VH-VL binders against Stonin-1 (STON1). Designs and how they scored, part 25

Target 1, 134 residues: Stonin-1 (STON1), of Homo sapiens (Human) (q9y6q2r275to408)
Amino acid sequence: GWSFMLRIPEKKNMMSSRQWGPIFLKVLPGGILQMYYEQGLEKPFKEIQLDPYCRLSEPKVENFSVAGKIHTVKIEHVSYTEKRKYHSKTEVVHEPDIEQMLKLGSTSYHDFLDFLTTVEEELMKLPAVSKPKK
Short names: E, the ipSAE of ESMFold2; O, the ipSAE of OpenDDE; V2, 0.75 times the mean of E and O plus 0.25 times the DockQ between their complexes.

## First folded at step 16 (VH-VL; framework fv_gatralimab)

Design g75 (from g65 with light chain D33S; at its last look DockQ between E and O 0.69; V2 from the best seeds 0.00; counts 0 for: pae E 3.5 > 2)
Fold by ESMFold2, look of step 16:
Structure g75 (fold): chain C 134 residues (1-134), chain A 121 residues (1-121), chain B 111 residues (1-111)
Amino acid sequence: as target 1 above (134 residues)
Amino acid sequence: EVQLVESGGGLVQPGGSLRLSCAASGFTFSYYYMNWVRQAPGKGLEWVGQIRNKANSYTTHYAESVKGRFTISRDDSKNSLYLQMNSLKTEDTAVYYCARGTFFGYPFDYWGQGTTVTVSS
Amino acid sequence: DIVMTQTPLSLSVTPGQPASISCKSSQSLLHSSGKTYLNWVLQKPGQSPQRLIYEVSNRFSGVPDRFSGSGSGTDFTLKISRVEAEDVGVYYCMQGTYWPTFGQGTKLEIK
């Protein structure tokens, strides 16, 4: 597991602000992400089961001061929706709908890359959803 | 292992100033919110204030009893938390603890040994 | 500020017997997230405070299973199923749903 930061949106009125707080992050076989308040606790405060439509966003670096940088990544859920072309009931197209599940950050590039690699490996192991044959 | 060690306590006269330090080790200090909590002689615990982490721009909040007189700061490169106390009053006499925090609502999970501040004539 | 009231303020218990401490808040500690940030802290004689229970009923690592927390809304309880000599000290409830406030403490002594 790894020491990371989790962004938690403050959902209150316009006086609310988002917060970053430390977590201990684990990835279990089967694509299970566990988030603990600290290492050594018996149970996570949040657990997410990845499915084949989950992905990692493009990593980026966010600068919160002239001296420091934070590597960040989002876990997103991608779905495709059928959309009808304007003035045509028979013509459809598929366009992606992206939903952010959570945003994570680390000041350790090594831990960050290790986490990304681990998640990608687990995503590749998830059972594919079968599609009807043509 | 997580360790927090306060220093800088002592005897001061009312109206005086004092600066406390808290040295942290065993965790990624820059990720955590840090708090000061005090305990007057023979009394219970009282939260003094909080400084948030680097990712939250080091914002601060104070108990009303100390607002305008106390300033919390930190130096992540030295793993250190500070409390600057000005315009001290007799009622500020207490043992001062630094305490580690995280998200809003999560408890203070690690505490230092405390440093004693005595404000008297 | 949220007032936290503990009962009793003092306990004297024979080793091996149970103990129970009540903590009542001046208003509900249920946060909009659905969590209740009611915590318990122990201060042993001559020591600084140490963590015990978070979010009503969850033990911190290393806390013996004879400690348990329960409650909801405004009423909370810490129980020690079998008190041991090492359990002596002052127990504080503490809420974090709002800016932190502590109960006045309950001193546990061994007979």
Scores: ipSAE 0.354, ipTM 0.751, lowest interface PAE 3.5, mean pLDDT 86
Fold by OpenDDE, look of step 16:
Structure g75 (fold): chain C 134 residues (1-134), chain A 121 residues (1-121), chain B 111 residues (1-111)
Amino acid sequence: as target 1 above (134 residues)
Amino acid sequence: EVQLVESGGGLVQPGGSLRLSCAASGFTFSYYYMNWVRQAPGKGLEWVGQIRNKANSYTTHYAESVKGRFTISRDDSKNSLYLQMNSLKTEDTAVYYCARGTFFGYPFDYWGQGTTVTVSS
Amino acid sequence: DIVMTQTPLSLSVTPGQPASISCKSSQSLLHSSGKTYLNWVLQKPGQSPQRLIYEVSNRFSGVPDRFSGSGSGTDFTLKISRVEAEDVGVYYCMQGTYWPTFGQGTKLEIK
C-alpha cells in the first residue's frame, strides 16, 4: 500500500467543503481499492470495487496553493447514454457519461507511478462486460 | 514509527510570549493536519487549534479562548509544527500536546509527550 | 461550541468486572457525510493521551477487544467488559463533527 491524499468529499456537489486528507491506500487482487485513515487499521473506511467501466484519468501535476506540486489522478466510471440528436428523430448518439469516483494525490512520484501501474494491471484482469443477451 | 516531540515550554509572566515546537517523524508530515491540545493542571483536555496541510492552504482554526493571541504555523521542510503564544494569561498554564489529525472528524491518532507552560507572576 | 457531558466523572471497579461510561453531546454528532465523529481517548496516569475508539465503535490498532463503543446522535457509551489494572486512567469522549471538544473526563480506578 501507499500513503496518498484523498479529495473529500468525493462528489463535486459539495465543492465548497472539499478537502485533501491523508489516507493509506491498498489495491487488492480483483481490483479492490481499500482506503484507511491509517496504516494498520483493521477496517478500511472506504472500499471500492473496480469494474470494467472504470478508468484512470490522465495524470496531472497540480500546484499546491502556496508552493509545491502534487501528482493527481481520478478514478472514473464511464457509462454510455443514448442521446437523441435535436434535429433528428431517428439518430441516436451514444455519449460517454463520466462519473468521478475519487481523486487521489501524491507527492511521491514513485508511489504514484506504482499505484497507476497496479490499478491498470488490475483493470486489465477484469472480465469484459458481456453485452446482456437480449 | 510515528513520533511527535514537543518542546519550548517554560515559565513566563502574564502578558509574555512563548513559542512551542513539535518535531514530527515517521510519517509524511506534509499530508496531515496538525493540532495543539492543552491540559491545565488537574483538568481535562482542551483543543487549542488546528493547522491544515499545504493542499488546504495551511488554513488555521483556533479555540475562542486563544483566538487573537495564539498562532499556529508549520514548516513541512522541517517536519515541524509551531505554536506562538502571545499575551499569555495565567489560565493558559497547561501541558501542551501536539496531536496529529488527518481530515475533519478523524480523531487525534498520535500525541506527543507534551511540554509544560506555566504562566505566573 | 458543542458541549460533551460524561457520566460518571469517576468510578471504582473491581478487576474483572465491567465498566460503562456515558457521553452526551449538546447536539447531534451526525455529520452530513453520514458519519458520526465521536471518539474516545484514554490518558493513563503520568502519560499522554492515547487513542482508543474512533467513529463511535471502531477500535484503534492495539486496543483490546474488551473495549467497545456504541451510540448514535447525542448519546454514546464506552464499555469495558473486564476491567484490568492497565485500564486505569482518565477516559475522554471527543467529538470531531464540529470543532473538537472534549468531555470532562472519567477517572477509572481499581478497587
Scores: ipSAE 0.631, ipTM 0.866, lowest interface PAE 0.9, mean pLDDT 92
ESMFold2 (binder alone), look of step 16: mean pLDDT 93; pTM 0.946

## First folded at step 18 (VH-VL; framework fv_gatralimab)

Design g76 (from g64 with heavy chain F103W; at its last look DockQ between E and O 0.62; V2 from the best seeds 0.00; counts 0 for: pae E 2.5 > 2)
Fold by OpenDDE, look of step 18:
Structure g76 (fold): chain C 134 residues (1-134), chain A 121 residues (1-121), chain B 111 residues (1-111)
Amino acid sequence: as target 1 above (134 residues)
Amino acid sequence: EVQLVESGGGLVQPGGSLRLSCAASGFTFSYYYMNWVRQAPGKGLEWVGQIRNKANSYTTHYAESVKGRFTISRDDSKNSLYLQMNSLKTEDTAVYYCARGSWFGYPFDYWGQGTTVTVSS
Amino acid sequence: DIVMTQTPLSLSVTPGQPASISCKSSQSLLHSDGKTYLNWVLQKPGQSPQRLIYEVSNRFSGVPDRFSGSGSGTDFTLKISRVEAEDVGVYYCMQGTYWPTFGQGTKLEIK
């Protein structure tokens, strides 16, 4: 596992400002992300099961502190929804709907890379999305 | 190992000022919210205030009892937390603890040994 | 400010016997995120406060299983199934759903 920063809440809430807090992050076989308030706790405060529609966003470097920059990445869930074109009542277009699941950050480039690699590996191991049987 | 070490306590007259320090080690200090908690002699624990991390713009919050008199600051480059206390009152007499906090609502998971502040004429 | 009320303020327990401490909040501690940020802290004699329980019922690492937390809304309880000499100290409930406030503390002594 690694020490990371987590942005909360995951979704923008009009009533609350987003915050960053420290977590201990584990990636388990099967694509399970476990987040702990600290290392050594028995129970994660959050657990996410990655699915084949999950992806990593493009990593970014953001300003963090005098100690340096923070590397950030988002875990996103991509789904396809049917949208009607505004100008055509008959044309149904499938557009990707990208939902942010979580945003993570690390000041350790090494840890950050290890995490990315680990998640990518787990994502590749996930079963392929069975095409809906027409 | 996570360590928090307070310093700067002492005897001061009412109306005086004092600056406390907390030296942190054993963890990435810049990640964490930091808090001050005090305990008057023979009394319970009282939250004094909090400073958030850089990612949260070093936002500070204070208990009403110290608001306007106390200022919390931090230097991440020195792994240090500070409490500037002005206009001290006798009721400010207490052991002052620095405590690490990770999240809003999450308990203070590590505490220092405390430093004693005595306000007396 | 949220007022936390502990009962009793002191208790004497024979080693091996159970102990129970109640903590009541002036308002519900259920946060909008669905969590209840009620914590328990122990301060042993001559020592700094130390963490015991977070979010009502979760034990921190190293906390013996004889400690258990329960409750919801405004009513919370810390239980010690078998009190030991090392459990002597003052127990505080703390809420973090709002800006932190502590109970008065409960002093646990051994008979």
Scores: ipSAE 0.478, ipTM 0.830, lowest interface PAE 1.4, mean pLDDT 91
Fold by ESMFold2, look of step 18:
Structure g76 (fold): chain C 134 residues (1-134), chain A 121 residues (1-121), chain B 111 residues (1-111)
Amino acid sequence: as target 1 above (134 residues)
Amino acid sequence: EVQLVESGGGLVQPGGSLRLSCAASGFTFSYYYMNWVRQAPGKGLEWVGQIRNKANSYTTHYAESVKGRFTISRDDSKNSLYLQMNSLKTEDTAVYYCARGSWFGYPFDYWGQGTTVTVSS
Amino acid sequence: DIVMTQTPLSLSVTPGQPASISCKSSQSLLHSDGKTYLNWVLQKPGQSPQRLIYEVSNRFSGVPDRFSGSGSGTDFTLKISRVEAEDVGVYYCMQGTYWPTFGQGTKLEIK
């Protein structure tokens, strides 16, 4: 597992400011992400089951406050909605809807890359599921 | 393995100033919120203030009893937390602890041994 | 500031007997995220405070299962099912839903 930071709230809310808190991450076989307040606790405070429509966003490097760089990535869920063309009775177009599930950060590029690789490997192993919708 | 070590306590006259330090080791210091908590002789615990982590722009918050007199700062490159205390009063006499803050709502999970500040004439 | 009120302030128990400490807050400690950030801290004689229970009822690593926490809203309880000599010290409840505040402490002694 890895020491990371998690941004809360996971989704933007104009009533509260986003903030970052330390977590300990594990990735289990079957695409299960476990988030612990610290290493060695018996229970995660949050657990996420990935499916094939989950993906990693493009990694970013962010500067917070005075100095230092933080590598960040989002885990996103992609779903599709059906739309008919204005002038076509039978033609439909599927447009993706992207939902942020969580945003993670690390000051260690090595740990960051190791996490990304591990998650991508687990995503490639997942069985097919029904297409997500909004 | 997590260690917090306070220093800089001593005897100070009312109205004086003092700077406390807390040396951290055994964890990624820049990820954590850091707190000062004090305990007057024979009394309970009182939260003094907090400085948030780098990712939260090092914002600070203080208990009303110390606002305008105390300043919390940190230097992540030195794994160090600081408390600058100005305009000291006899009621500031206490053992001062640095305490690691974790996820919002998770308690202060590691505490230092404390450093004693005595403010007296 | 959120006022945290502990009762009793002092407790003397025979070894092997249960102990119960009440903590009441001046406002609900239920956070908008659905969690209740009520914690318990122990300060043994001559020592720094140490972590005991987080989020009402979760024990930290190494905390014996004779310690249990319960409650909701404004009313919380720490129980020790069978007090041992090593349990002596001052127990504080502490809330983290808002800027941190502590109860006055409950001193537990063996008699």
Scores: ipSAE 0.461, ipTM 0.799, lowest interface PAE 2.5, mean pLDDT 87
ESMFold2 (binder alone), look of step 18: mean pLDDT 93; pTM 0.943

Design g77 (from g64 with heavy chain S30T D109Q; at its last look DockQ between E and O 0.65; V2 from the best seeds 0.62)
Fold by OpenDDE, look of step 18:
Structure g77 (fold): chain C 134 residues (1-134), chain A 121 residues (1-121), chain B 111 residues (1-111)
Amino acid sequence: as target 1 above (134 residues)
Amino acid sequence: EVQLVESGGGLVQPGGSLRLSCAASGFTFTYYYMNWVRQAPGKGLEWVGQIRNKANSYTTHYAESVKGRFTISRDDSKNSLYLQMNSLKTEDTAVYYCARGSFFGYPFQYWGQGTTVTVSS
Amino acid sequence: DIVMTQTPLSLSVTPGQPASISCKSSQSLLHSDGKTYLNWVLQKPGQSPQRLIYEVSNRFSGVPDRFSGSGSGTDFTLKISRVEAEDVGVYYCMQGTYWPTFGQGTKLEIK
């Protein structure tokens, strides 16, 4: 596992400002992300099962502290929704709906890369989404 | 191993000032919210205040009992937390603990050994 | 501020016997995120406080299973199934749903 920063809440809530806080993050076989408030805790406060529609966003470097920059990445869930566009002709288009699941940050480039690699590997191991049998 | 070591405690007269320090090691200091908690002699625990991390603009919050008199600051480059105490009162006499926090709701995972502040005439 | 009220303030227990400490909050500790940030902290004699329980019922790593937490809303309980000599100290409930506040503490002694 790795020490990371997590941004909460995951979704912007008008009532509260987003915060960054420390977590301990584990990636288990099968694409399971476990997040702990502390490494010494028995239970994760959040567990996410990655699915084949999950992806990593483009990593970014953001200003963090005098200690350096923070590397950030989002775990996103991509779904396709049917949208009807009414212009001159009714067209049915499938637009990707990108939902941010979580945003993570690390000041350790090594840890960050290890995490990315680990997640990517687990994502590749996930079963391909069987096309709905027409 | 996570370590928090408080220092700077001592005897001070009412109305005086004192600055406490907390040296942190064994973890990425810049990630964590840091707190001060105090304990008067023979009494319970009282949260004094919190300073958040850089990502949260080092925002501070204080208990009403110390608001306007105490200031929390930090130096991430030195892995250090500070508590500037001004206008000290006798009721400020306590052991002061540095406590590492996580998110809101989990403010006190690790504690230092504490440093003693005595305010007396 | 949220007021935390513990009962009893002191208890003397024979080794091997169970102990129970109650903690009541002036307001519900249920956070908007669906979690209840109620913690139990133990301060052994001459030592710094240490966390025992988080989120009502979860034990910190290394905490014996004889410790258990329960409750919801405004009423919480810490139970020790079989008290041992090493359990001597002052127990505090602490809420983190709002700005942190502690109970008065419960002093546990051995008979």
Scores: ipSAE 0.647, ipTM 0.873, lowest interface PAE 0.9, mean pLDDT 92
Fold by ESMFold2, look of step 18:
Structure g77 (fold): chain C 134 residues (1-134), chain A 121 residues (1-121), chain B 111 residues (1-111)
Amino acid sequence: as target 1 above (134 residues)
Amino acid sequence: EVQLVESGGGLVQPGGSLRLSCAASGFTFTYYYMNWVRQAPGKGLEWVGQIRNKANSYTTHYAESVKGRFTISRDDSKNSLYLQMNSLKTEDTAVYYCARGSFFGYPFQYWGQGTTVTVSS
Amino acid sequence: DIVMTQTPLSLSVTPGQPASISCKSSQSLLHSDGKTYLNWVLQKPGQSPQRLIYEVSNRFSGVPDRFSGSGSGTDFTLKISRVEAEDVGVYYCMQGTYWPTFGQGTKLEIK
């Protein structure tokens, strides 16, 4: 497992600021992501089962202070909504609907890459299915 | 192993100043919210203030009893937390603990051994 | 600030007997996220405070299962099913739903 930061609440609130807090992060076989307030606790405070429609966002580097930079990534869930082309009853396109599940950060590039690799490997092991209609 | 070690306590007169330090080790210091908690002789625990982590721009918050007189700072490159205490009063006499915190609401996870501040004329 | 009131302020217990400590808050400690940030801290004689219980009823690692926490809203209880000599010290409830405040402490002594 890894020491990371988690941004909460996961979705932006119109009138409140989000906060970043420390977590201990585990990725279990089968794509199970566990978040603990600290290493050594019996139970995670949050657990997410990854499915084949989950993805990692493009990693970013964010500067929160003069002291250094933070590598960040989102875990997103992608679904598709069908719609008809303009003025056509027979042509359908699927538009992606992207929902942010988590935003994570690390000051250790090594731990960051190790996490990304681990998640990608677990995602590749999940059963491939067609993308669901929204 | 997580360790927190306070220093800089001593005897001062009312109106004086002191700077306390807390040296941290055994964890990724820049991720954590850090707190000062004090305990007056024979009394209970009182939260003094908090400094949030780097990702939250190091924002600070203080108990009303110390607001405007005390300043919390940190230097993540030195794994150090500081408490600058100005305009000290006799009621500031206490053992001062640094304490590692996390998200809002979560309790203080680790405490140092404390450093004693005595404010007496 | 949220006032936390503990009762009793002291108690003496024969080893092996239970102990119970009450903590009442001046306002509900239920946070908008659905959690109740009521915690318990132990300060043994001559030592720094140490973590015991978080979010009402969750024990930290290494805390014996004879310690249990319960309650909701404004009324909370810490119980020790059978007190041992190592349990002596001062127990504080503390809330984190707002900026932290502590109860007055309950001193546990062995008869």
Scores: ipSAE 0.563, ipTM 0.814, lowest interface PAE 1.9, mean pLDDT 88
ESMFold2 (binder alone), look of step 18: mean pLDDT 92; pTM 0.935

Design g78 (from g64 with light chain S32R; at its last look DockQ between E and O 0.60; V2 from the best seeds 0.00; counts 0 for: pae E 3.3 > 2)
Fold by OpenDDE, look of step 18:
Structure g78 (fold): chain C 134 residues (1-134), chain A 121 residues (1-121), chain B 111 residues (1-111)
Amino acid sequence: as target 1 above (134 residues)
Amino acid sequence: EVQLVESGGGLVQPGGSLRLSCAASGFTFSYYYMNWVRQAPGKGLEWVGQIRNKANSYTTHYAESVKGRFTISRDDSKNSLYLQMNSLKTEDTAVYYCARGSFFGYPFDYWGQGTTVTVSS
Amino acid sequence: DIVMTQTPLSLSVTPGQPASISCKSSQSLLHRDGKTYLNWVLQKPGQSPQRLIYEVSNRFSGVPDRFSGSGSGTDFTLKISRVEAEDVGVYYCMQGTYWPTFGQGTKLEIK
């Protein structure tokens, strides 16, 4: 596991500003992300099961502290929604709907890379999305 | 191992000023919210204030009892937390603890040993 | 400010016997995120406060299983199934749903 920063809440809420806080993050076989308030706690405060529609966003570097920059990445869930476009002809278009699940940050580039690699590996191990039987 | 070590306590007259320090080690200091908590002699625990991390613009919050008199600051490069106390009152006499916070709602997972502040004429 | 009220303020327990401390909040501690940020802290004699329980019922690392927390809304309880000599100290409930406030403390002594 690694020490990371987590942005909370995951989704923008009109009533509250988003905050960054420290977590201990574990990635378990099967693509399970466990987040702990602290390393060594018995139970994670949040657990996410990655699915084949999950992806990592493009990593970014943001200004953080005097100690350096923070590397950030989002875990996103991509789904396709059928939309009807009414122009000259009614067309059914499938547009990607990207939902942000988590935003994570690390000031340790090494830890950050390890995390990315680990998540990618787990994602690749997930069962392929069965094509909807036409 | 997470360690928090307070310093700077002492005897001061009413109306005086004092600056406390907390040296942190054993964790990524810049990630965490930091808090001051005090305990008057023979009394319970009282939250004094909080400073958030850089990602949260070092925002500070104070208890009403110290608002306008106390200022919390931090130096992440030195893994240090500070409490500037001005216009001290006798009721400010207490052991002052620095305590590490994580998220909103998950505060005070680690405490220092405390430093004693005595305000007396 | 949220007022936390503990009962009793002191208790004397025979070693091996159970203990129970109540904590009541002036308002519900249920946060909008669905969590209840009620913690228990122990301060042993001559020592700094130390963490025991977070979010009502979760034990911190190293906390014996004889400690248990329960409750919801405004009513919370800390239980010690079998009190030991090392459990002597003052127990505080603390809420973090709002700006932190502590109960008055409960002094646990051994008979």
Scores: ipSAE 0.717, ipTM 0.885, lowest interface PAE 0.8, mean pLDDT 92
Fold by ESMFold2, look of step 18:
Structure g78 (fold): chain C 134 residues (1-134), chain A 121 residues (1-121), chain B 111 residues (1-111)
Amino acid sequence: as target 1 above (134 residues)
Amino acid sequence: EVQLVESGGGLVQPGGSLRLSCAASGFTFSYYYMNWVRQAPGKGLEWVGQIRNKANSYTTHYAESVKGRFTISRDDSKNSLYLQMNSLKTEDTAVYYCARGSFFGYPFDYWGQGTTVTVSS
Amino acid sequence: DIVMTQTPLSLSVTPGQPASISCKSSQSLLHRDGKTYLNWVLQKPGQSPQRLIYEVSNRFSGVPDRFSGSGSGTDFTLKISRVEAEDVGVYYCMQGTYWPTFGQGTKLEIK
């Protein structure tokens, strides 16, 4: 497992800005991501089952101050919505709907890359599904 | 093992200043929110203030009783938390604890041993 | 500021007997994320505070299972099913749904 940060949605009642909070991440066989408040707790506070339509976004480097960098990545779920082609009653087109599930960050590039590799390996082990052309 | 060790307490006259330090080890300090909590002699616990992590631009928040007089800072390269106390009052006499936080809402999960500040003539 | 009120302020308990501590908040502690950030902290004699319970009912690692927490909204309870000598100290409830505030503390003693 790894010490990471989780991007938390804006908290209007406490402060109207997005927050990064520390978590302890585990990736289990079968594509299960577990998020704990700290290492050693009995229960994760959040658990996500990856499926074949999940992906990692392109990693980014975000600078929050002159002295530091945060390596960030999103876990996204991609689905396709069937749409009728414009001016055709029988022709359909599949349009992607991308849903952000999580945004994660680390100041350790080594841990960040290790996590990315681990998730990609688990995604490859999930049942293969052919995606419709966009 | 998570460790927090406070230092810098002592005796000071009203109107004086002190700077407290908290040395942290055993965790990725730069990810965590850090807090100061105090306990007056024979009294309960009172939250003093918080400094957020680097990713949240080190923003600070203070209890009304210390606002304008106390300043929280941190140096992530030294794994250290600081409390600068100015214009001290007798009411500031307490044991001061540093405490680790994570998300807002999550409890202070690790506490130091405390350092004693006495403000008296 | 959220006021946290504990009752009783003091308990004297025969070893092996149960104990119960009430904590009431001036506002609901239910957060928009569906969680209730009501926590319990123990300060043993001559020691710094230590964690016991988070999010109403979850024990931290190493906390004996004779400790349990319950409640919702504004009313919360910490129970000790059988008090042991090592349980002496002051128990504080603490809320983290808003800027942190503590109850007054409940001193538990063995008689």
Scores: ipSAE 0.371, ipTM 0.769, lowest interface PAE 3.3, mean pLDDT 86
ESMFold2 (binder alone), look of step 18: mean pLDDT 93; pTM 0.946

